# Designs tried in a protein design chat: miniprotein binders against MMACHC-like protein (cblc-1). Part 29

Target 1, 261 residues: MMACHC-like protein (cblc-1), of Caenorhabditis elegans (q7z144)
Amino acid sequence: EMSHAESIKRVVDQKLSSHEGFESHMFKIGSYNEAVGESSPFALPYDDSTMALLILSTPDMFDVAFRKWVVQKTMDFGSFDEVCEMVSSPIQSFLEDRLEIMSEKLRKVEENFEILHDYSMTPQRRPKILMQTCGHVAGAAFYYQPCHFQEDGVTWPPAGRMGPNLKFIGLSLHPIYGGHFAFRSVLIFPNVKIPEFCEKEPRPILTASEDVRTALEKFNYNWKDSGFRDFGNPTRRYSTTQMEFFGRPVAERWEVLRPWV
Short names: E, the ipSAE of ESMFold2; O, the ipSAE of OpenDDE; V2, 0.75 times the mean of E and O plus 0.25 times the DockQ between their complexes.

## First folded at step 15 (miniprotein)

Design s28 (from i1 with N24E; at its last look DockQ between E and O 0.90; V2 from the best seeds 0.80)
Fold by ESMFold2, look of step 15:
Structure s28 (fold): chain B 261 residues (1-261), chain A 86 residues (1-86)
Amino acid sequence: as target 1 above (261 residues)
Amino acid sequence: SDEKVNRLAQRIEELLEKVYELSEKIAELGDPLLLLMIWELMEAIEDLATLVHELSKNGLSPEAINQIETAFQEIEELLNELADMI
């Protein structure tokens, strides 16, 4: 089972490689269910020992793999303007293409698997899976939750937009990339059991409580400027082009990419 | 009174319709940051519905109305911020 699990991970890593800006992180569904709570509506209906792989993207996904995809689509369609017209959601389209290529090869090794995406939702419009929790239990990225950084005699968070009537959102920071990464998908393998697998503990890039509270404030009050991504002083960051692309309204995003072609 | 509570419930339903429509657009983008924010907004609207329900049990005092209107304002500011990105 553990040998099979490693074979599955190798196929995923070959098709969604680190050089192309992807990481896969193995975890047990039971570890996730324990973290969300066994009675939680977010708990997943699989055996505790069920194998899962968390897929996240790093800066090279955009700068290397996605760029190549855009160039190839431009050649295939004949012009950049045709691609813009035909492909309204370029990141999503690129990821779907890559996941299908990966899935085709993966089926040769393990036919029975499911994919849950960060955007997957129930009929009640709730997320099917909590990505930040997956990141933490898999040891991929430390999930800083506001409730763990409360201090007696100090009112925190300070008054503002995210006051008492809005939940103060927790922040996941990668040990290498800080906030310059994104959770994408979780693969679940119902027929693959890894009961003895021990997930790595996530390595926190921030350790001082004051630094964590400052990062959470930056994230919650100023997420649009992306300054939260730089906490912990990561040396590997999103490129200027990627920051511009995601920092603009959707209608303007394609034009950011025009210099690529 | 029941009329005021009914109007508040209608405003919450209108917020939900806007947020559901926006969530579908955000889900198509491959933009996890916007997705995280829309999930938080949905939770906040559910909390607002609970707040209205709990405060209405003793009648809607001026203090209760002010608390509810403040929550609406905070939620609508985030919704507008997300909508401006779409």
Scores: ipSAE 0.731, ipTM 0.867, lowest interface PAE 1.2, mean pLDDT 90
Fold by OpenDDE base, look of step 15:
Structure s28 (fold): chain B 261 residues (1-261), chain A 86 residues (1-86)
Amino acid sequence: as target 1 above (261 residues)
Amino acid sequence: SDEKVNRLAQRIEELLEKVYELSEKIAELGDPLLLLMIWELMEAIEDLATLVHELSKNGLSPEAINQIETAFQEIEELLNELADMI
């Protein structure tokens, strides 16, 4: 069973390679269900030993793989302006293309799998899966939750836009990329059991409670400036182009890519 | 008053409709940060709905009304920030 799980992971890692800006992290559904709570609406209806793979994107997803895709689409459509007109969501279209290519190869090794995306919704319009929890459970990125960094006698988070009346959002930091990454999808393999598999522990990037609070404040109050991404001293970061792309309104994003073609 | 509760409930429904519309648009973008923010905003509105329901059973104090109105303002402000990105 572990050999089969490893063969699945190998196929995924071949088609979503680290060189193209992807990582996959294996975990058990039971480990996720334990973290969210078995009675949680986010608990997944699979056996505890069921194999899952978390897919995340690194900076190179945009600067290498997506760039190649944009250039190829520009050649296929004949001009950049035609691509801009025909493709409303370039990142999503790119990810769909990459996941389809991966899926075609993966089906040859294991036919029975489901893909949950970060955007996957239930009929009740709730997330089907909590990606930050998956990242923590899989040991991919440490998930800093505000509830773990409250101090007795200290009013935190401070009163403001994201609290106390709004939920103060937790932050995941990758050991290499800090906040310069994204969770994308989870592959679930109902027929593949990995009961002997043990997830790696997520590495805490921030160790001082004050640094964690500062990071969470920067994330919740200033998410638009992306300054939260630099916590933990990442060795690799989003390029200026990628930062500009995600920093602009959607209608202005294609123009950021014009210099690539 | 029952009238105030009904007005607050209607405002929550209107916020939920806006968040649902935005979430559908954001889901198509491949922008995980916007997606995270809209999910958390949806949860905040649901929490506010629960709070309004609980307070309605116990009576709406002036302090409770002020807390709810502040929460509405903060939600609307974040919602507008997300809408400006789409």
Scores: ipSAE 0.796, ipTM 0.917, lowest interface PAE 0.7, mean pLDDT 92
ESMFold2 (binder alone), look of step 15: mean pLDDT 85; pTM 0.803

## First folded at step 16 (miniprotein)

Design t31 (from i1 with S23M N24E L35M; at its last look DockQ between E and O 0.89; V2 from the best seeds 0.80)
Fold by ESMFold2, look of step 16:
Structure t31 (fold): chain B 261 residues (1-261), chain A 86 residues (1-86)
Amino acid sequence: as target 1 above (261 residues)
Amino acid sequence: SDEKVNRLAQRIEELLEKVYELMEKIAELGDPLLMLMIWELMEAIEDLATLVHELSKNGLSPEAINQIETAFQEIEELLNELADMI
């Protein structure tokens, strides 16, 4: 089963390569279910030993792979303006194209698998899968949760523009990229069992509680300015273009890409 | 009064309608940060509905109304931040 699991991961890594800004991280569904709580509505209905692969993107996903895709689409449609008109969701369209290519090759090795995305939702419009939990259990990115950084005799978090009635949410930081990454999808292989697989521990880029609380405040109060991404002082960051693209309103995003063509 | 509880329930339903429309647009963007933030907003609205229900059991005191209105304001601020990105 482990040799088969490794063959599956090899195919995924060949089609969603690190050079093109992807990482895949293996974990057991049971590790995820334990972390969310097995009675949780977020627990997944698979055997504890079921193989899963977490897919995340790094800065080169945008700067290398997506850029090539935009240039090719411009050539295929004949102009940048035609691509803008015909493709309303460029990142989503790009990712769907890449996942389809990967899936066709993957089916030759293992035909039975499912894909859940960060946006996958139940009929009640709640997440089907908690990506930050996946990141932590797979050892991909340390998930800093506010409940773990409470201190007796200290009121935290302080009152802010979100206030105490919105939950203070946790932040995932990658050991290399800090917050300059994104969780994308989880592949689940119901027929592949990896009971002896041991996930690596995520490396915490922040270790001092004061630094963690400051990062969580930055994330919760000022997420739009992207300053939270730089906690841990990562040396690899999103490009200026990627920061501008995701930092602007959606209607303005296509125009950010015009210099590429 | 029951009239105040009914108005609060209607306001929550109006928030949910706005959020459902926004979620539909966000889910197609390939932008996991915006997706994470709208998941938080959904949970906050559910918590607000619970808060209204629990505080109404003993009548809506001025303090209870103020607590509920503060929660509405915080939720509406996040909603506006997300809507401005769409």
Scores: ipSAE 0.782, ipTM 0.900, lowest interface PAE 0.9, mean pLDDT 90
Fold by OpenDDE base, look of step 16:
Parts: C-alpha cells; structure tokens; sequence
Structure t31 (fold): chain B 261 residues (1-261), chain A 86 residues (1-86)
C-alpha cells in the first residue's frame, strides 16, 4: 500500500516538479478530519487512512513554468495580443493545462482520484476543503490561527478592518518561502490506504507570539501590499514581476507579462 | 422594530448577492489570495446575519445598531477592495 502511494506521489512530482515550482505533500484524510472536527461541514467523507496529496506552488511556478507556458502560447497564437484576447485567466488556464497533463499520467497508475481546488464549492457555496488546514496537517506550512495567540488580559486582535466584527484570518507560512507560496489543489485517492503513514510536523517559523501577532495583523490589515509574505525570512520570494502581476487589477495583469515575449 | 430588522435582512441579502458575483469571477482567476479573502468575507456576512438575528430577539438597542452598522461598514470596505481588483 505504501509502495503504491509512493508511486502515485512520484508521478505527481514528475509532472508537477519542484524545478517547475510545485510541491506535493502526503497526508491522511483522517488527520485532516480530526483537525477540522469530525462533525464539521468541512469533514471529508472518506476513510481515515485514505491517501491525499496537497499540491502547492512556489515562486518558480510563475517565473519558470508559467513563463514557459506564456511564451509557448504566444508562439501558438502568433502574437501576444492574440493570447491576451483569447485567454482571460492566464494563471488558471496554465494550472488547468498542467493538472490535465498530470492527470493523464496519474490515471495510468491510479484511476480513481478526485481533485479539490481552493475555489471548489459545495452546492451551498461553501469551501469543499480548507487548504490552510491541509497544509498544516501535511506538514507543508505552519498555519497560524488567531485563536492560538491570544494573551490573557490583552484584547487582541485590535479593532480594525478585520475585527472585532469580522473574522480575523489565519496565515500559513512555508519554511522556505514564508508567504511566497500558494495552496492549489488536493488529490484524494479513495482506493489508496496509508494507515501506517505519519505526517511531518509543520515547522513553526515564527516562535515569538508577538511576531505571530504582527504577521497576522499585517496579513489582515494590509494583504494588498503582500508584506505579510516576508515573515519568517524566506530564502526564495516572488519575483518583482510576479508581485506586480498579483498586485494589479485583473484587467492590467497581461501587460505585466508583455516583456516575456 | 420589525421594520428595522427587515431592512437589515435586505441589506445582508444585497451583500450576499455581490459576494456571490465576485466569488464566481475570483474562482476563475487562479489567485488563491483573492479566493481566501472572498471566502472570509462570505463567512463574515453569515456571522453578521447571525448577529442581527440574535440581537433582534432581544430588541435592537442603540449599541446593538451601532455594532451592526460598524460590521456592515467593514464588510462593505473589504468588498470594495476586492471589487477593485476584478
């Protein structure tokens, strides 16, 4: 069973390679269900030992793999302006293409799998899965939740844009990339059981409660400036081009990529 | 008053409609940060609806109204910030 799980992971890692800006992290559905609560609306209806793979993107996903894709599409369509007209959502289209190529290879090893995305919705318009919880459970990135960093006699979080009347959002930090990464998808393998598998513990990058509170405040109050991504002293970061791309309104994003072609 | 509660309920419905429209657009972008923010905004609106319901059972005090209006303002500000990105 572990040998088969490892063979699945190898296929995923070959098609979504670290060199192209992807990581995969294995976990058990039961570990996720325990973290969200078994009675939670986010609990997944699979056996506790069911294999799952979290896929995340690193900075190189944009600067290497996506760049290659944009150049290729520009050649295929004949001009950059034609690509801009025909492809409304370049990152999404790129990810769909990469996931399809991966899926075609994966189906040869294991036919029965589901793909959940960060944008996957239930009929009730709720998230099908909590990516930050998956990241924590899989040991991929430490999920800092506001409820764990309250101090007795201190009113925190302070009043602001995300409180006291709004939910203060938790932040995941990767041990290499800090906040310069994204959770993308979870692959679930209903027929693959890994009961003996033990997930890695997520490494806390921020150790001082004050630093965690500062990171959470920066994330909740200033998410647009992306300054929250630099917490934990990441060794690799989004390029200036990538930061500019995601920092612009959607209609202006293609123009950021024009210098690539 | 029942009229104030009904007005607040209508404002919540209008916010939900706007959030759903933005959510559909954001879901197509491949931008996980925007997707996270719109999910949290939706949860905040659901929490506001619950707050309105609870406070309405006990009667809407001036303090309760101020709390609700503050929450609406914060939600609308974040909604506008997300809408400006789309």
Amino acid sequence: as target 1 above (261 residues)
Amino acid sequence: SDEKVNRLAQRIEELLEKVYELMEKIAELGDPLLMLMIWELMEAIEDLATLVHELSKNGLSPEAINQIETAFQEIEELLNELADMI
Scores: ipSAE 0.772, ipTM 0.903, lowest interface PAE 0.8, mean pLDDT 92
ESMFold2 (binder alone), look of step 16: mean pLDDT 84; pTM 0.796

Design t32 (from t31 with E40Y; at its last look DockQ between E and O 0.86; V2 from the best seeds 0.00; counts 0 for: SAP 71.24 > 70)
Fold by ESMFold2, look of step 16:
Structure t32 (fold): chain B 261 residues (1-261), chain A 86 residues (1-86)
Amino acid sequence: as target 1 above (261 residues)
Amino acid sequence: SDEKVNRLAQRIEELLEKVYELMEKIAELGDPLLMLMIWYLMEAIEDLATLVHELSKNGLSPEAINQIETAFQEIEELLNELADMI
């Protein structure tokens, strides 16, 4: 079963390669279900030993793979302006194209799999899967949760914007990239069982509680400026182009890419 | 009064309708940060509904109304920030 699981991971890694800004991280559905709670509405209806692969993107996804895709689309459509008019959601379209190519190859070695995304939602408009929990369980990125950084006799976060009466959300930081990464998808393989697989523990880039609280405050109060991504002083960062692209309103995003062509 | 509680419940439903519309648009972008923030906003609205319910059990004191209105303002600010990106 582990040899089959490794063959599956190899196909995924060949089509979503690290040099093109992807990482895959294996975990068991049971480990995820334990972390969210067996009675949680976020628990997934698969056997505990069911294989899953978490897919995340690193800075090169945008700078290498997505850039190549944009250039190719410009050639296919004949001009950059034509691509802008025909493709309203370029990142989504790029990822769908790459996942389809990967899925075609994957079906040759394992036909039965499902894909859940960070945007996958139930009819009640709730996430089908909690990506930050997947990241932690798979050992990919440490999930800093506010409840784990409380100090006795100290109220934190202070009352105010997004304080304790409203949820104060946790932050996932990659051990290499800090916040310069994103969770994308989870592949689930109902027919592949890996009961002996032991997930690695996530390596924290921040260890001092004060640094964690500062990062969580930056994320919750100032997420739009992307400063939270730099906690832990990662040397592999999003490019200026990627920061501009995601930092602008959707209607302005295509124009950021014009220098590529 | 029960009229105040009904108006608060109506306001919460209006927030949810706006959030549902934004969620559909954000889900198409391939932008996980915006998606995470809209998921957080949903959770905050659910917490606000719980807060209104619990504080209304003993009538709405001026302090309770202020607490609820502060929460509405914070939720509406995040909603507007997300809407401006779309």
Scores: ipSAE 0.811, ipTM 0.918, lowest interface PAE 0.8, mean pLDDT 91
Fold by OpenDDE base, look of step 16:
Structure t32 (fold): chain B 261 residues (1-261), chain A 86 residues (1-86)
Amino acid sequence: as target 1 above (261 residues)
Amino acid sequence: SDEKVNRLAQRIEELLEKVYELMEKIAELGDPLLMLMIWYLMEAIEDLATLVHELSKNGLSPEAINQIETAFQEIEELLNELADMI
């Protein structure tokens, strides 16, 4: 069973390679369900030993793989302006293409799998899965939740745009990339059981509670400037081009990519 | 008053409608940060709805009204920031 799980992971890692800016992290559905609570609306209806793979993107997803895709599409369509007109969502279209290619290869090894995305919604318009929890459970990135960093007698978070009337959102930090990464998808394999598999523990990059609070404040109050991404002293970061791309309104994003072609 | 509660409920419905419209657009972008923020905003509106419901049972004090109005402003500000990105 573990050999089959490993063969699945190898296929995924071949098509979504680290060199192209992807990582996959294996976990058990039961570990996720325990973390969210078994009675939670986010609990997944699979056996506890069911294999799952979290897919995340690193900086190289944009700067290497997506760049190659944009160049290729520009050649296929004949001009950059034509690509801009025909492709409304370049990152999404790129990811769909990459996941399709991966899925075609994966089906040869294991035919029964489901793909959940960060944007996957239930009929009630709720998330189908909590990606930050998956990242923590899989040991991919430490998930800092505000509720764990409250101190008795200290009013935290401070009054501001995201509190005290709004719940502070938690932050995941990757051991290499800090906040310069994104959770993308989870593959679930209903027929693959990994009962003996033990997830790695997520590495707490921020150890001081004050540093965690500062990171959470920076994330919640200033998410748009992306300064929260630099916590944990990342060794690799989004390029200036990538930061500019995601920092602009959607309508202005294609123009950031024009220098690539 | 029942009238104030009804007005607050209507404002919540209007916010939810706007959030759902933005959520559909954001879901197509491949931008996980925007997606995370719109999910958060939806949760915040649901929490506000719950708060309004609870406070309505006990009567809306001036302090409770001020808390609700502050929460509305914060939600609307974030909603506008997200809308400006789309």
Scores: ipSAE 0.796, ipTM 0.912, lowest interface PAE 0.7, mean pLDDT 92
ESMFold2 (binder alone), look of step 16: mean pLDDT 83; pTM 0.778

Design t33 (from t31 with M37F; at its last look DockQ between E and O 0.87; V2 from the best seeds 0.79)
Fold by OpenDDE base, look of step 16:
Structure t33 (fold): chain B 261 residues (1-261), chain A 86 residues (1-86)
Amino acid sequence: as target 1 above (261 residues)
Amino acid sequence: SDEKVNRLAQRIEELLEKVYELMEKIAELGDPLLMLFIWELMEAIEDLATLVHELSKNGLSPEAINQIETAFQEIEELLNELADMI
């Protein structure tokens, strides 16, 4: 069973390689369900030993793999302006293409799998899965939740845009990339059981509660400046181009990519 | 008053409609950060709806009204910030 799980992971890692800016992290559905609570609306209806793979993107996803994709699409369409007209959502279209290619290869090893995305919705318009929890459970990135960093007699978080009436959002930090990464998808394999598998523990990059609070404040109040991403002293970061791309309104994003072609 | 509760309920419905429209657009972008914030915004609006419902049963104090209005302002500010990115 573990050998089959490893063969699945190898296929995923070949098509979504680290060199192209992807990582996969294996976990058990039961470990996720325990973390969210078994009675939670976010609990997944699979056996506890069911294999899952979290897919995340690193900086190289944009700067290497996506760049190659944009150049290729520009050649295929004949001009950059034509690509801009035909492709409304370049990152999404790129990811769909990459996941399709991966899925075609994966189906040869294991035919029964489900893909959940960060944008996957239930009919009630709720998240199908909590990516930050998956990241923590899989040991991919430490998930800093505000509820764990409250101090007695201290009113925290402070009043602001994410004040007492808005949920103060937790932050995941990757041991290499800090906040310079994104959770993308979870693959679930209903027929693959990994009962003997033990997830790695997520590494707490921030150890001081004050540093965690500062990171969470920067994330919730100033997410647009992307300063929260630099917590944990990342060794690799989003390029200036990538930061500019995600920092601009959607209508202006394609123009950031024009120098690539 | 029943009229104040009805006005608050209507404002919540209007916010939910805007959030749903924005969520559909964000879901297509491949920007997990925006998606995370729109999910939390939706949850905040649902929580506000629950709060309004509870307070409506017990009566709306001036303090409760002020809390609700503050929550609306915070939600609207974040919603506008997200909308400016789309």
Scores: ipSAE 0.748, ipTM 0.881, lowest interface PAE 0.8, mean pLDDT 91
Fold by ESMFold2, look of step 16:
Structure t33 (fold): chain B 261 residues (1-261), chain A 86 residues (1-86)
Amino acid sequence: as target 1 above (261 residues)
Amino acid sequence: SDEKVNRLAQRIEELLEKVYELMEKIAELGDPLLMLFIWELMEAIEDLATLVHELSKNGLSPEAINQIETAFQEIEELLNELADMI
């Protein structure tokens, strides 16, 4: 079963490759369910040994793969302005195209799989899957949870919107990229069991509690400036273009890409 | 207090409608950072609804009303921060 799981991962890695800004990280659904709690509404209805692959994007997804896609679309439509008119959500459209290519190839090896996304929601408008938990249990990115960094005699987080009225949320940091990455999808393979697979522990880029609290404050109070992404002094970062693209209101994002053509 | 509870419930419903519309737009962007914070906003609104329900069981004291209004302010601030990106 591990040999089949490895074949599946190889196909995914071929189509969503590291040099084009993707990573896949294998985990067992049981590890995820244990982390969220077996009775949690976020627990997934699969056997504990069920194979899953977490897909995340790194800076090269935008700078390499997405850039190529924009250039190709400009050629296909005849002009940059035509692409802007016809494609309202360029990142989403690009990812859907890449996932379609991957899925076509993957079905030749294993036809029975489900894809969940960071945006996948229940009819009650709640997440179908908790991506930060997946990242941690798969060993991909350490998930810093606020509750683990409260101390007796230290008032933290400060009273205000981040207290009981608006939850102070946790932050995932990649050991190489810091916050310069994004969780995208989880592939679930109900017919593939990997009971012998042992996930690696995630490597923390931050270890001192004071550093973690500072990062969490930056994330919760100032996420728009993206400064939280630099905690841990990551060696690889989003490009200036990517930072500008995601930092601008949606209506302004296409114009950021015009120099590419 | 029952009239005040009804007005608070109406305000929560109006918040939910705004958030649902915003959530649908954010879900189409391929922007997981915005998606993460919209999930947080939904959780906060559910918590606010629970808070209103629990505090209303003993009548809405001035302190309870102040706590609820503070929660509305914090939720509306995050909602506006997210809406500004759309």
Scores: ipSAE 0.788, ipTM 0.896, lowest interface PAE 0.9, mean pLDDT 90
ESMFold2 (binder alone), look of step 16: mean pLDDT 83; pTM 0.773

Design t34 (from t31 with E40L T50E; at its last look DockQ between E and O 0.84; V2 from the best seeds 0.00; counts 0 for: oily stretch 34-52 1.60, SAP 71.148 > 70)
Fold by OpenDDE base, look of step 16:
Formats: sequence, C-alpha cells, structure tokens
Structure t34 (fold): chain B 261 residues (1-261), chain A 86 residues (1-86)
Amino acid sequence: as target 1 above (261 residues)
Amino acid sequence: SDEKVNRLAQRIEELLEKVYELMEKIAELGDPLLMLMIWLLMEAIEDLAELVHELSKNGLSPEAINQIETAFQEIEELLNELADMI
C-alpha cells in the first residue's frame, strides 16, 4: 500500500516538479479530520487512513513554469495581445493546464481520485477544504492560529479592520518560502490507504509569540502590501514581477507580463 | 425596534449579494490571497449576522448599534478593497 502511495506521489512530483515551482505533501484524511474536528462541516467523508496529497506552489511556479506557459501561448496565438484577449485568467488557465496534464498521467497509476481547490465551494458557498489546516497536518507549512497566541489580560487582536468583533484569520508560513507560496489543491485517493504513514511535524519558523502576533496583524490588516510574506526570513521570494502581478488589479496584470515575450 | 433589526438584516443581505458576486469572480483568478480574503469577508458577514441577532434579543442599545455600525464599516472597507482588485 505504501509502495502504491509512493508511486502516485512520484507521478505527481514528476508532472508538478520542484524545479517548476510545485511541492506535494502527503497526509491522511483522518489527520485532517482530527484537526478540523470530526463533527466539523469541513470534515471529509473518507476513511481515516485515506491518502491525500497537498499541492502548493513556490515562487518558481510563476517565474519559471508560468513564464514558459505564457511564452508558449503567445507563440500559439501569434501575438501577446491576442493571448490577453483570449485568456482572461492566465494563472488559473495555466494551473488547469498543468493539473490536466498531471491528471492524465496519474489516472494510469490510480484512476479514482478527487481534486479539491482552494476555491472549491459547497452549495452553501463554504470552503470544501481548509488548505491552511492541510498544510499544517502535512507538515508543509506551520499554521499560526490567533487562538494559540492569546495573552492573559491582553485584548488581542487589537481593534482594526478585522477586530475585535470580526474574524481574524491565521497565517501559514513555509520553512523555506515564508509567505512566498500558495496552497493550490488537494488530491484525495479514496482507494489508497496509508495507515502506517506518519506526517511530518510542521516547523515553527516564528518562535516568539510577539513575532507571531505581528505577522498575523500584518496579514490581516495589511495583506495588500504583502509584507506578511517576509516573516520567517524566507530564503526564496516572489520576484519583483510576481509581486507586481499580484499587487495590481486584475485588468492590469497582463501588462506586467508583456516584457516576457 | 423590529424596524431597526429588519433594516440591519436587509443590509446584511445586500452585503452577502455583493460578496457572492465578488467570490465568483475571485474563484476564477488563481489568486489564493484574494480567495482567502473573500472567505474571511464571508465569515465576517456571518459573524455580523449572529451579532445582530444576539444584540437584537437584548434590545439595541446605543452601544450595541455603534458596535454593529463599526463592524459594517470594517466589512465594507474590505469589500471595497477587494472590489478594487477585480
């Protein structure tokens, strides 16, 4: 069973390679369900030993793989302006293309799998899965939750855009990339059981509670400046081009990519 | 008063409609940060609805109204920030 799980992961890692800016992290659905709570609306209806793979993107997804895709599409369409007109959502279209290619290869090894995305929603417009929890459970990135960094006699988070009566959300930080990464998808394999598998423990890269609180405040109150991404002293970061791309309104994003072609 | 509660409920419905429209657009972008922020906004509106319900049971004091209006303002600010990206 573990050999089959490893063969699945190998196929995924070949098509979504680290060199192209992807990582895959294996976990058990039961470990996720324990973390969210078995009675939670986010609990997944699979056996506890069911294999899952979290897919995340690194900076190289944009600067290497997506860049290659944009150049290729520009050649296929004949001009950059034609690509801009025909492709409304370049990152999404790129990811769909990459996941499709991966899926075609994966189906040869294991036919029965489901793909959940960060944007996957229920009919009630709730997340189908909590990616930050998956990242923590899989040991991919430490999920800093506000409830774990409360201080007795201190009102925290401070009043602001997301407090004290509004939801203040946690932040995941990768041991290499800090906040310069994104959770993308989870592959679930209902027929693959990995009961003996033990997930890696997520590495806390912020150790001082004050640093964690500062990171969470920067994330919740100043998410647009992307300053939260630099917590944990990342060794690799989004390029200036990538930061500019995601920092612009959607309508202006294609123009950031024009120098690539 | 029942009228004030009804007005607050209507404002919540209007916010939910706007959020749903933005959510559909954001879901197609491949931008996980925007997706996280729109989910946060949805949850904040749900929390506000619960707050309105709870405070309405005890009567809407001036302090309760101020708390609700502050929460509305914060939600609307984030909503506008997301709308400006789309």
Scores: ipSAE 0.750, ipTM 0.891, lowest interface PAE 0.8, mean pLDDT 92
Fold by ESMFold2, look of step 16:
Structure t34 (fold): chain B 261 residues (1-261), chain A 86 residues (1-86)
Amino acid sequence: as target 1 above (261 residues)
Amino acid sequence: SDEKVNRLAQRIEELLEKVYELMEKIAELGDPLLMLMIWLLMEAIEDLAELVHELSKNGLSPEAINQIETAFQEIEELLNELADMI
């Protein structure tokens, strides 16, 4: 029932809260399967009414929750240098710690759930789940797809570094954060059915087709400078520290965080 | 020629191996943007292998060879950009 589904969401939101930079968005697996296509290799083998929760992160995940985690790890290990030596993947380690805490509490309410991540892959090294599709069907972030923004008599996208042999991919923009967010995980509850649940339509931050085409070009051709994230003039943005951290080669990322301690 | 097709196949296998190595490293970072880009590369290499197969079936004309080399250059550029981040 919806009452159980809302209890599950409440636990998730308590442990992955909005003030710590997380959002959860409920959707039905059937809505996702319809969007990817029922015969698609990306369709998921669950009943259409199966409950799912999309987890995404906002700027405060890094600036508030992750920062707190780094400070605490520094205290636990005795020094920042010890943390750097012992923890090679700080963001992944932080997220795993938070998901484990959330999962322990969640099992007390519903023990049967699965977690798929943005990085989850099949044996053929393909995504197990399409996060941008989840974001759209859940009403969390509008997924701008190139095929929906063609203009009759005009060839678009133009030829470029993504060229005729690299697919021109779509971009998800959050109504508040623009591109300053990230899809993280999807929780799937095979024993929880929500047939009456209706997902809201995602609110587009960009409405003019030319603005969308410009954003898609920026994303596909210049993703490394992160300018695509600012389309729609979002009210909240990644901090300078977060931009520096993810903008540097992996081996240099820990040193970005030293001023925190 | 059969020799040229074999060299293209070797080059494709080298690209695929590099993408697998990067994918494993990227999957552990907690960096979804890089993950999305590495999956784009994986798909592009698979598409390139299909392109080489289909074009070699009708003979590798100079136009076909140019198309294939352009695809390699585009894939290698993105691969290098991702490798520089790792």
Scores: ipSAE 0.787, ipTM 0.903, lowest interface PAE 0.9, mean pLDDT 91
ESMFold2 (binder alone), look of step 16: mean pLDDT 84; pTM 0.786

